# Ledger of designs, part 6: VHH binders against Uncharacterized protein C6orf62 (C6orf62)

Target 1, 229 residues: Uncharacterized protein C6orf62 (C6orf62), of Homo sapiens (Human) (q9gzu0)
Amino acid sequence: MGDPNSRKKQALNRLRAQLRKKKESLADQFDFKMYIAFVFKEKKKKSALFEVSEVIPVMTNNYEENILKGVRDSSYSLESSLELLQKDVVQLHAPRYQSMRRDVIGCTQEMDFILWPRNDIEKIVCLLFSRWKESDEPFRPVQAKFEFHHGDYEKQFLHVLSRKDKTGIVVNNPNQSVFLFIDRQHLQTPKNKATIFKLCSICLYLPQEQLTHWAVGTIEDHLRPYMPE

## First folded at step 15 (VHH; from w6 with Q5V E44Q F47L A60G S62F D72G K86S P87V)

Design k5
Fold by OpenDDE, fold request of step 20:
Structure k5 (fold): chain B 229 residues (1-229), chain A 124 residues (1-124)
Amino acid sequence: as target 1 above (229 residues)
Amino acid sequence: QVQLVESGGGLVQAGGSLRLSCAASGFTFSDYYMGWYRQAPGKQRELVAWITDSGSTYYGDFVKGRFTISRGNAKNTVYLQMNSLSVEDTAVYYCARWGDTAMETPWEDYFDYWGQGTQVTVSS
């Protein structure tokens, strides 16, 4: 008989398999917290930190039609999409987020974030925390890296600009762990006309086997680098 | 003081070419998006092209491969090579800088500095 850790792993795998058959996710057994940090190129400028109102876990296969639609609309490649569909991955949706700033009036409201055109952002960082449901334990950081560099999503934005028929846009980082849902808007002022891309929501992709992989530290420990001094 | 000075405009026959230049000064040129706009008589100002700090480019729908925006960081200059010009391209062309887009900056303020413009006239 395997060591206790091996037994635990096997039990978890069985659970995952059962949930998959029911079109459920292991993620449904967890509570999640998520934060979004917009890291600026200027080091003296503190990151803009946002808290996600609610994290919604969804099995990737439940969004197959949407993913394929994205392919049809040339939002992302067929090859990448097929790869995602074949993986045992959970989607963690962040449909709403609000600023962590409390010193500015109005920051308590949900807001969209303009991603383009602008070049002051270095990257978007998402921090994911979880705990077992009905647990009295504190949230723990999920041991996964969720970063989306400015150069990577800008290239995709510029490409989409040539497609005038697209209003809803989805872009993803190279490793397909962070998906940004973007709204394209045309703005007209007396002085000029511009196209902008606004961030509407974020979705993180996480292999289900990583749901029980936690790093050390508290939420505060992990947010500290992105918070004002 | 931030300054943008356009040059290279003039009269050209249809099918001809022009190269516009915008000399920038008073700021760290390499850190900013730069672009060209145009305004024809009786029409609204419209985007011609943008170039990012990394050299990525975007063009207005009407450009259709005829124009090329580029930047010379060593000279703090933005260029607009215009080929296959038509009468419809007649306008005042303006060089523009994208301002520092902070998180809370209104979109109306994205365009912080403009040149005085250079006249481009395309004759039939």
Scores: ipSAE 0.132, ipTM 0.564, lowest interface PAE 3.2, mean pLDDT 82
Fold by ESMFold2, fold request of step 20:
Structure k5 (fold): chain B 229 residues (1-229), chain A 124 residues (1-124)
Amino acid sequence: as target 1 above (229 residues)
Amino acid sequence: QVQLVESGGGLVQAGGSLRLSCAASGFTFSDYYMGWYRQAPGKQRELVAWITDSGSTYYGDFVKGRFTISRGNAKNTVYLQMNSLSVEDTAVYYCARWGDTAMETPWEDYFDYWGQGTQVTVSS
């Protein structure tokens, strides 16, 4: 039916092209928006709500370019993020944000939030939205729960305190959907010298397929419970 | 006894520059986040900038790269370099220290000591 060497080479080239196409990831097809709420234990106090200024996706096909943009401390944060890489998952890093409180809204900063020894936070909630890239569609909330309760991260901080050789850590919530990149620092207070754990970055960890599973409502609808008043 | 004393305010022409200083005493300065706020007539106090104990900086979006906060550990002093000033920058500028009390939702509740303020007036 023709020259078998030519047909085999054409078939092999087609297979190679198809395999190259499959190296693109699903997450590459999306834009992201993320918000972070620090929910207070006191019900009358509205959450401290932040908009992430740049959501940095890190996955197996782009980690060499993107991982340093996402992590803050190049030593432990970089190694932890590399260890967590898995095929068909995405790490969505949030190293910088701005407060959505009306009297400070619009102020962009590197994340620098003291989580311990404070006792007024109930949980950290991340609100993730996605849409197809280059679409004119609004962002839709990803149908996934990104919560990290105070009790879960405090126990890990206390363990680090018992081991004085650690200066930074990465901790995760029980279902491994939220990772906190934490610096251990020493702060002189009016009363004593105190150790603090300071949040430097948040990473959401999820299967890329979840990026098309959306809940109902707009960004505004989902932010409203946390909006400053 | 914590004290914060601002200086360096005054009258300046539009487009000009000023450098504000805040001398701190009564606490271990290098362990605290420090900030600058301002209050124009008839407006609420608003955040200008703050700086962490490690030197990371944070600015109000109205700053647009015109102001720079810095700290001098040897002098227990926080600074605000203000460039390209406009009439809208006319305000009393306050130095503030970030407290170690339990944090609550309003950002100003994170600052437990305030200076008396220094007037900045920008003329057309």
Scores: ipSAE 0.000, ipTM 0.125, lowest interface PAE 14.3, mean pLDDT 74
Fold by OpenDDE, look of step 24:
Structure k5 (fold): chain B 229 residues (1-229), chain A 124 residues (1-124)
Amino acid sequence: as target 1 above (229 residues)
Amino acid sequence: QVQLVESGGGLVQAGGSLRLSCAASGFTFSDYYMGWYRQAPGKQRELVAWITDSGSTYYGDFVKGRFTISRGNAKNTVYLQMNSLSVEDTAVYYCARWGDTAMETPWEDYFDYWGQGTQVTVSS
């Protein structure tokens, strides 16, 4: 039996062949971990770091309609959208996330993070880690940048505020790598109608070819910038 | 009319615990986020915790796991369980309802109704 590296290489080649036939997803061969950091504008303020409970890889463009809707709404170009739809992209769904703050009782529970109205967030950063299935190796950071800047999703929020749309809203970053599923809630106050946007779930888009592109470092190394000192 | 009435404050020794209650009336309690603020003498009012209608919670940095906010919808009451109290926790604690929201608004301004407050005094 060949060395583990040889086996992995063979498996990768097989998978590539299968991918060409659209019969198998490379993503199915990996375990994933994901973290979500809400980075605040105030640098002294520690980021809110969350761990995704489960990362679900999906190969189907289940959100094609949402992407096209975004095009219709002039959130991004048709050309870029078509390119995305034509690519072998894996969707990494993060339906649940929980706070990593150990110092707060109850943070182990799922939290609806309010994204708006607030101006203290600089950006959302998603960190993706993976390893081969059935491997005892540590998770490795996927060499992809998943960032969603406040200005980018705020523009989209403001745009939808003027529309009588459903409570469920999907927004995406300019490069269409991060999709935020938002719940819009209306609060009736005696003075005004207040609108709140809460983050319900996240989906990352990654070309399958990038699943084997890892950066160096451990999960801890990559989380360190977002963790409280 | 919206009313928020706090109770449960008092004198407690350091290391002790208190449970504050806020009875809400005059609005659909289940539809609103609720929160607790505190103000110590000579200090600014600061957020202790808030809780969404779905039960999600947010805590001030100073809480550090010592306090727990919860709600009882059946009683239209929001609670603040405070454990491991210190002298620094001495303040008037206010119950508040989530109200008007606007971009770039401080948290305090998200709350539109406030209770009269309940005094919490922690002795050394």
Scores: ipSAE 0.014, ipTM 0.245, lowest interface PAE 8.3, mean pLDDT 81
Fold by OpenDDE, look of step 16:
Structure k5 (fold): chain B 229 residues (1-229), chain A 124 residues (1-124)
Amino acid sequence: as target 1 above (229 residues)
Amino acid sequence: QVQLVESGGGLVQAGGSLRLSCAASGFTFSDYYMGWYRQAPGKQRELVAWITDSGSTYYGDFVKGRFTISRGNAKNTVYLQMNSLSVEDTAVYYCARWGDTAMETPWEDYFDYWGQGTQVTVSS
């Protein structure tokens, strides 16, 4: 009689197979919570923490063309892209996010976050939590790392700056787990004509097999490093 | 006090080269983006190039590979190597520091300090 863990895995695989036949996603069986932390280079500066209003799972590979284009443009490795395309990956869309800071007027509103030009951000961190639907259990941290370092998305921004007429921009981290949807805006200042990049939404890529891989701890435990002391 | 002092400008013949320097003081140089602008007589100031704290670069459309911006953090200096100069490159060249972009104020000026400029004249 196989290891209980093996049995669970087999059961999950069977469920996945059944869901595929029904054109359903395993992700549809979960509720998700997501937080976005903008970690600053200055250690004394508290991270800007945002809560995602709604996480939307999508199974369609609607980013395939973008990924392939990135490969063609040498922005991503072919190997990593092929690996991603071959995996049964769910897209977790975060269309809107709100600041968790209550001490600042206006922070409770949906804000586009300016990503560029600025150099004070070290990285973007996304924290994903899930639980089975209709469960009274607490949300558990999904055992996946979602980070996007400033240097990585800045390079992509600079590349886009040289291109004319692109309003909607998608950038991704090297491992293609975090996709940022960026709005390009032109601003006229008294001294300069400037371009800014605003974060509009985020999409996380997660293999479906990892949906049941949880880390230990509570939401609070995992948010603690990003929360003001 | 923040200071930016340009040097290296002068008269050069078409096809020639110049290297501009900007000495920065009064702030943590390594934490800031730096850039070069130019202004020709009767024309608007235009971006020549800028460089991030990490060393990533951006160039104006007219540069077309002729100019190279670099930085020496140890010397708190930003450089502009200009090759294949033409008469159209005649202008006052200004060094500038990028300021911080506040999350709540996207309309702020990106450059907060400027040098006095150095004259570059390219003769035919």
Scores: ipSAE 0.122, ipTM 0.560, lowest interface PAE 2.5, mean pLDDT 81
Fold by ESMFold2, look of step 24:
Structure k5 (fold): chain B 229 residues (1-229), chain A 124 residues (1-124)
Amino acid sequence: as target 1 above (229 residues)
Amino acid sequence: QVQLVESGGGLVQAGGSLRLSCAASGFTFSDYYMGWYRQAPGKQRELVAWITDSGSTYYGDFVKGRFTISRGNAKNTVYLQMNSLSVEDTAVYYCARWGDTAMETPWEDYFDYWGQGTQVTVSS
């Protein structure tokens, strides 16, 4: 009689083999919900919470390049990057998101997505939930950490500023699970010229096997730390 | 009350150097990004350099390695060392504090306090 975890992994491996024959991904078999929280350093200030309107799973040949960029920029160990490259990785794109409340920080005002220069954000947290397609089951939180601390992305932005001019930039957190797509803009107003980094979109990278590793609790339970009281 | 007082401006020959200082008071200096901006007559104000609360630096593209921003947190002072000056560097130079409220308002409110400015004139 086999171990339940071993039987689950064998079933997942068979599914992966079948999907590769059809040129499909495991992620295509799931529904997703994703939320993005900007967590502020000041504890009295409520987090800005956004709901992603559509999570788009993608398998692409350039995810290895993005992972290796983190190693070249001295942000991450080669060992952790090689481990990630050995796995089937799914990109989960969040191209559009909207504030969950009209009256909370992070409304649709254009300046709400400027990440630098500002010093009030502690971290960006992405909360990912999944379920099998056409299931009546509630969404369950994926057991993975998607955090990108301010110090980590600011360091990368300052590195970019030291290089030749580029407008399209991707940066990733140390464990290479959160990728930020950034637009470098030269803002000109009647009073000032400045360079800013504006968040365009977020992409989560994770091994496909993590799509079925769920934590306990509901969406509401996991959103509670970021919700207004 | 917040005060920013620039000094060190003046007339300099092309190729010369100046060091600008900005003495800050009325706030916890070490918690804020500080910057230098300039405005030539008839032109828009532009960023010269800025320095984060942790000491990381950024420079406008026109600087091309000629200027260095630094800060002395013990003296509540931000500095701009300007080398290899050219006529194009002639402007009023302003010290500025980068405020937290900019995310709630139009872009012009990113800079919540400015000094009175110091004139830099490069001849020849």
Scores: ipSAE 0.006, ipTM 0.227, lowest interface PAE 10.3, mean pLDDT 74

Design k5
Fold by OpenDDE, fold request of step 20:
Structure k5 (fold): chain B 229 residues (1-229), chain A 124 residues (1-124)
Amino acid sequence: as target 1 above (229 residues)
Amino acid sequence: QVQLVESGGGLVQAGGSLRLSCAASGFTFSDYYMGWYRQAPGKQRELVAWITDSGSTYYGDFVKGRFTISRGNAKNTVYLQMNSLSVEDTAVYYCARWGDTAMETPWEDYFDYWGQGTQVTVSS
């Protein structure tokens, strides 16, 4: 009899096979929670933490063009991108997010976060948690790192700035695990006209095999570094 | 006190070159985006170029590769190298600092400090 881990793996594989027959994804068997932290360069500045209202799993590669765009822009290799496209990846969509800051007046509302122009952000961190549906178990942290550094998305923003024809923009981190859906807006100030990029939504890419790969700790444990003291 | 002092302007013939400098003081220069604007008589102020703290650059549409913005963090100075100047480039050129963005203030002015400007005149 195989080790417990082997048995679990086999059971999971069987489940996946069954779900495939039903045209269902393994992701459909989970509930998800997601948090978004905007980490600032200034260490003394507390991160802006947001909770995603709903995480929507989608088992389709709807962003193939965006991935390939990265190749065209020489941001990513064709080989790596093709590998990604061939992977059984679930998309975890975060269409809306809400500030978790209670101490700031007005932060209780759903807001689009301005990502650019600004240079105070170091990176965006997404924390993903999941549990089996209909389980009374607590959410567990998915063992995956979702980070998008400021420099990486800024480069893409700047590139888009040169292209006036695009209103909806999708940018992704180098490892193509975090996709940001961006809205371009023009702002007229008394001093100048500026283009701003607002974060509308986020999509995380996760291989289905990793859906059951959990780290240790609670949601609170993982949020602690990003929470205000 | 934040100060921006432009220099390097002057009279130049068409096809010539100028290098503008903006000396910054009173703040951590390396942490800020910097930019150049220009305003010709009777015209609106327009963006020439801006540069991020990391050195990424953006240029106005009219620049067409003629100008280069750069920064010397060690000297707290932002530069604008202008080549292939034309009469149409005649303007007062202003150095500007991007303001600190507040998380809760999406509509703030991005440029919060300006230099006094330096006159650039391009003769035919």
Scores: ipSAE 0.038, ipTM 0.470, lowest interface PAE 3.7, mean pLDDT 83
Fold by ESMFold2, fold request of step 20:
Structure k5 (fold): chain B 229 residues (1-229), chain A 124 residues (1-124)
Amino acid sequence: as target 1 above (229 residues)
Amino acid sequence: QVQLVESGGGLVQAGGSLRLSCAASGFTFSDYYMGWYRQAPGKQRELVAWITDSGSTYYGDFVKGRFTISRGNAKNTVYLQMNSLSVEDTAVYYCARWGDTAMETPWEDYFDYWGQGTQVTVSS
């Protein structure tokens, strides 16, 4: 007989071995679906919810080369460098999205969301779902939390304002699972001239194996708290 | 009805000081970022200073430490202390509020209310 989950995990391990031999990533074997909710401080106000049009997985962890270079250049200790070698990290990029408002016909657009200056957002929540590629099974929620609270990114933006750094900025939440790609713009309009921080894309970082660790529930179950009115 | 009323402008000699005030009404003042902008004749408006709801400040490059923005939340008022004034500071100074922005709203809606402005004229 056997436990269906045990047989699935054994099959997964065999696939991982095959992929290592071919120098391919596990993430390449999955379809993804991602939603982004901008949660407002006012509890009566429903979140601004977006569906990501295309989730782009990137395996950027060149374990050996990057770690050895970091140790050689005194950027990493040997012990922390060995820990990095034991992780298989994937980046999931989300540059474009479409509004989920039912009263608006949503069009796919470049991410164009002003995060500062404003006072009404509590946090950004990303909802990630996966399934095996070429499967007709439903997407299932990845068992991981992707939240970035307003206070955490505002502090980083205010630090940037004190400098004449480049216009492009990347900030991350405390547990380093959500990375925001930010454009610092100095805008002139007929009415004003301002500095703003605009969200250009979101990247989720996670161990590659998390793509097969699913929480309970459907997409609809997980979206319900964030659905627009 | 949101209202922003500037005061404290006028004629001042170069090297002098002025203190501008902006009295706010019709909204919960302490929840909003506030700013000062200026517009010289024939030029676009430019940022002078911003202040966040928590009191953090930001200044335009031309300020060079001469101006200080502050807020009195109990008085619903934002201030601009202007020191070491020069002829180049001659402009109409406007108080502004940043609005609550929806994602689908055009970005220009982020700056939703402006005062009528107060004239500052610096003589040599």
Scores: ipSAE 0.006, ipTM 0.216, lowest interface PAE 10.7, mean pLDDT 74
Fold by ESMFold2, look of step 21:
Structure k5 (fold): chain B 229 residues (1-229), chain A 124 residues (1-124)
Amino acid sequence: as target 1 above (229 residues)
Amino acid sequence: QVQLVESGGGLVQAGGSLRLSCAASGFTFSDYYMGWYRQAPGKQRELVAWITDSGSTYYGDFVKGRFTISRGNAKNTVYLQMNSLSVEDTAVYYCARWGDTAMETPWEDYFDYWGQGTQVTVSS
C-alpha cells in the first residue's frame, strides 16, 4: 500500500475532480418556461399574466468555495462534502417578460412593474414548467409553489424605509422560494414627490432535486385560473 | 363623490403639539391607503406619513419619531399627531388617498384625491 501522505493527496485529488464535475448545473439539462401572474384583490378583475421571455438558470459559486475550505481544514468529511453538493439550489432569473394579452404585439420588455405603493394586488404567482433539454416532450409543471403575498413584501418594504436607505434591495417570501429584486425610486411630478418600489427581476429558488418532480396537468390547466377571458 | 376634509391646523409654539384630522367620504375608506403630505412655500410637496389599509405605517425621514399617523375606520378618518414641532414644520398639510396603481395608471400621478390642505404655523 502507499505512503499515508500520498494517500491523503490522492483522496484530495479525487475530491477536486468530483467538485469540478459537480460544477455543472443539473438545471443546464432542462428547458424552462415561466409565467408571472399579478393577482388582484378584486375577484372580478382578471390577473395580469406575463410570459417570461428567457429563464436564466444561475449557479452560485459560494457553496463550492465553502466546501473546499472545509475539506482543506478537515472540517468536512469527504462524505459530508458530497452530501452538501447534492443540496444545491437552482436560481432561475426572470428579468424580461411580455404580456399574454392577445391585443398586445408580444413585445418583450424589461420588468419595471410598480409593486408599492398600491392597494390592488393580492399576490404574485410564478408558474414554472420544465422538460429535459432537446426533448420533444411537452413542458410539465414543477412540483413547487411560488407565491409572494402583498402583505409579506409590503412589510419588508416598510422595514427598509424605516432604516438606512439602500436603493437596491432583495426581498423573499416566507418559504424562501421567490426573491424580488427591487429598485427604490423617487418620483417627482408637478403635484408631488413620492417614493416607490419597482420590481426589476424575479428569481425562483428551487432545490436541484425538485427539477425531476412534476405535478400533474398541462400548462393550460395551470394557467387557466389566471388567463384573460 | 370622494371628499377629503382636513382640520386641526393652526398656530402653535415651538415644542408644542397639534393633531390633524382628515374626514373622508364617498368611498369605502377601509380599502385605501391614506397619507399626509406637506408643502412649504416655494418647496415641493413632500411625504409626511402613509398608513396602509391594513394599518402598517411609514414616515418621511424628517419626522424622526415626532409624528404618528393613525386611522379610525369606524369614523372614516385619518389622523396625524404632531409632537415636538419646530419652525421647519410650518407648511400646508394635505390629506391624500392613494389611487389605483395598476398598469394603466400613469405613474407620475399616484394620488387620485387630495384635500384642500390645512395650515400649520409654528412660531419660535
Scores: ipSAE 0.007, ipTM 0.339, lowest interface PAE 9.2, mean pLDDT 73
Fold by OpenDDE, look of step 15:
Structure k5 (fold): chain B 229 residues (1-229), chain A 124 residues (1-124)
Amino acid sequence: as target 1 above (229 residues)
Amino acid sequence: QVQLVESGGGLVQAGGSLRLSCAASGFTFSDYYMGWYRQAPGKQRELVAWITDSGSTYYGDFVKGRFTISRGNAKNTVYLQMNSLSVEDTAVYYCARWGDTAMETPWEDYFDYWGQGTQVTVSS
């Protein structure tokens, strides 16, 4: 008899197989919560924490054409796209997010966060939580790290600056787990004209097998490092 | 107190070169984006170049590879090497520091401190 972990894995595989037959995603069996933290370089500065209004799971295979279109439009690399298509991954889309700072007037609104030009951000951290649908259990942290460092997306922004294409911009972290959908805008100030990159939405990529891999702790436990003291 | 002091401007003939310097003080230089602006008589101030804390650079469209922005952290100085100067490059050149970007105010100015400027005159 296989070890408990092996049995769980087998059970999960059976479930996956059943869902596949039904053309359903394993991700459809879960409810998701997501938070976005903008961590600043200055340690004394508290992170900006946002709650995603709704997390939308999407199977990558269902959007193959869109992905390939993105490649054709030079939004992202073919190599990266092929890798993603080959992986059994679920896309977790965060189309909108709201500030968790309820104590500040105006912070309750959905915001397009400015990512560039600015250098005060160290990294973007996404925290993903899930539970089985129709479960009364609390949300559990998904055991995956979703980070996007400033240096990594800035390089991509700078590259895009040279392009005249006005279409939506997608940038991703090196491990292709975090995708940022960016809106490029031109800002005219009395002093200057500048390009601004605004974060419109985020998409996390998670292997389906990791959907049942939870870390310990509550949502609060995991948000605590990013919350004001 | 934040201070930016430009130097290196002057009169130069067309086709010539100048190197501008901006000495920065009163803040952690390595943590800030720095930039150069210029303003010609009767014209609006325009971005010449900026450099990130990591050393990435951006140039205005008119630069066309003629200018190079760099930074010397040891001396808290930003440089603008200008080559192949033309009469159209005549302007007061200003050094500027990028300020903090407010998350809630997308229309705020990005540069918060400016130098006094240095005159660059290119003769035909």
Scores: ipSAE 0.139, ipTM 0.592, lowest interface PAE 3.0, mean pLDDT 83
Fold by OpenDDE, fold request of step 20:
Structure k5 (fold): chain B 229 residues (1-229), chain A 124 residues (1-124)
Amino acid sequence: as target 1 above (229 residues)
Amino acid sequence: QVQLVESGGGLVQAGGSLRLSCAASGFTFSDYYMGWYRQAPGKQRELVAWITDSGSTYYGDFVKGRFTISRGNAKNTVYLQMNSLSVEDTAVYYCARWGDTAMETPWEDYFDYWGQGTQVTVSS
């Protein structure tokens, strides 16, 4: 008889296989919380922290269009996309997010944020927490790193600036774990015309086998580095 | 005090070249995006080119490889090399800085400092 850990792993693999056949996600068995932190280059400046209103899990094979959008927008290669589609990965969509700052007027409202042009952001960090559905247990941090550095998404923004036919853009970090859905807008000021990229939504990619891999600590513990003093 | 001073404008024949310079002072030049705008008579001001702090560049649609933006951080200067100029390029060219931003900063506030502009006239 395999060790208890091996048995659990095998059971989980069987479950995953069954769900895959049904085009369901293991992620459907979890509740999720997600936070988005915009970390600034200036170390004295506290991060802007946002809470996602709802996390929507979707199997990659059931959401092909989202993956291919980046290809259409020349954000990433078809080859990379095909590889991703073949993986047993769950997409965790964050369509709406709100500021956690209570001192800012309007923080109760959903906000769109401009990501470009600006150079004050070092990186975007997404923190994902989960628990089994119907459990009274606290949310646990998913043991995965979701970071998107400014240099990486800026490079992609600049690349797609030459493409005039698309308003919606998808960019991803190098390891394809964080996808940013971007709206390109042409804005008119009283003085000039400008092109900007607005963040519309975020999607995290997580292998299903990692859904049960939790780190130590509470939500508060993990948010602390990004919280205002 | 933040200052942007353009130079290098003038009269040039079609097909000719000009090199514009913008001398910056009063801020940490290397930390800011810098750019060039232009405004032709009766037209709206439009982006010509931007250069990031890391040296990445973006150009307006009309540039089509004719212009090159660059920066010399040691000299606190941003440059615009303009080649293959046409009459349509006649405008006042402005140097601009993208200001310091925060998540709560309206996009309108990105345009915080501008030079006085330098006239570029391209004759037939």
Scores: ipSAE 0.019, ipTM 0.424, lowest interface PAE 4.6, mean pLDDT 81

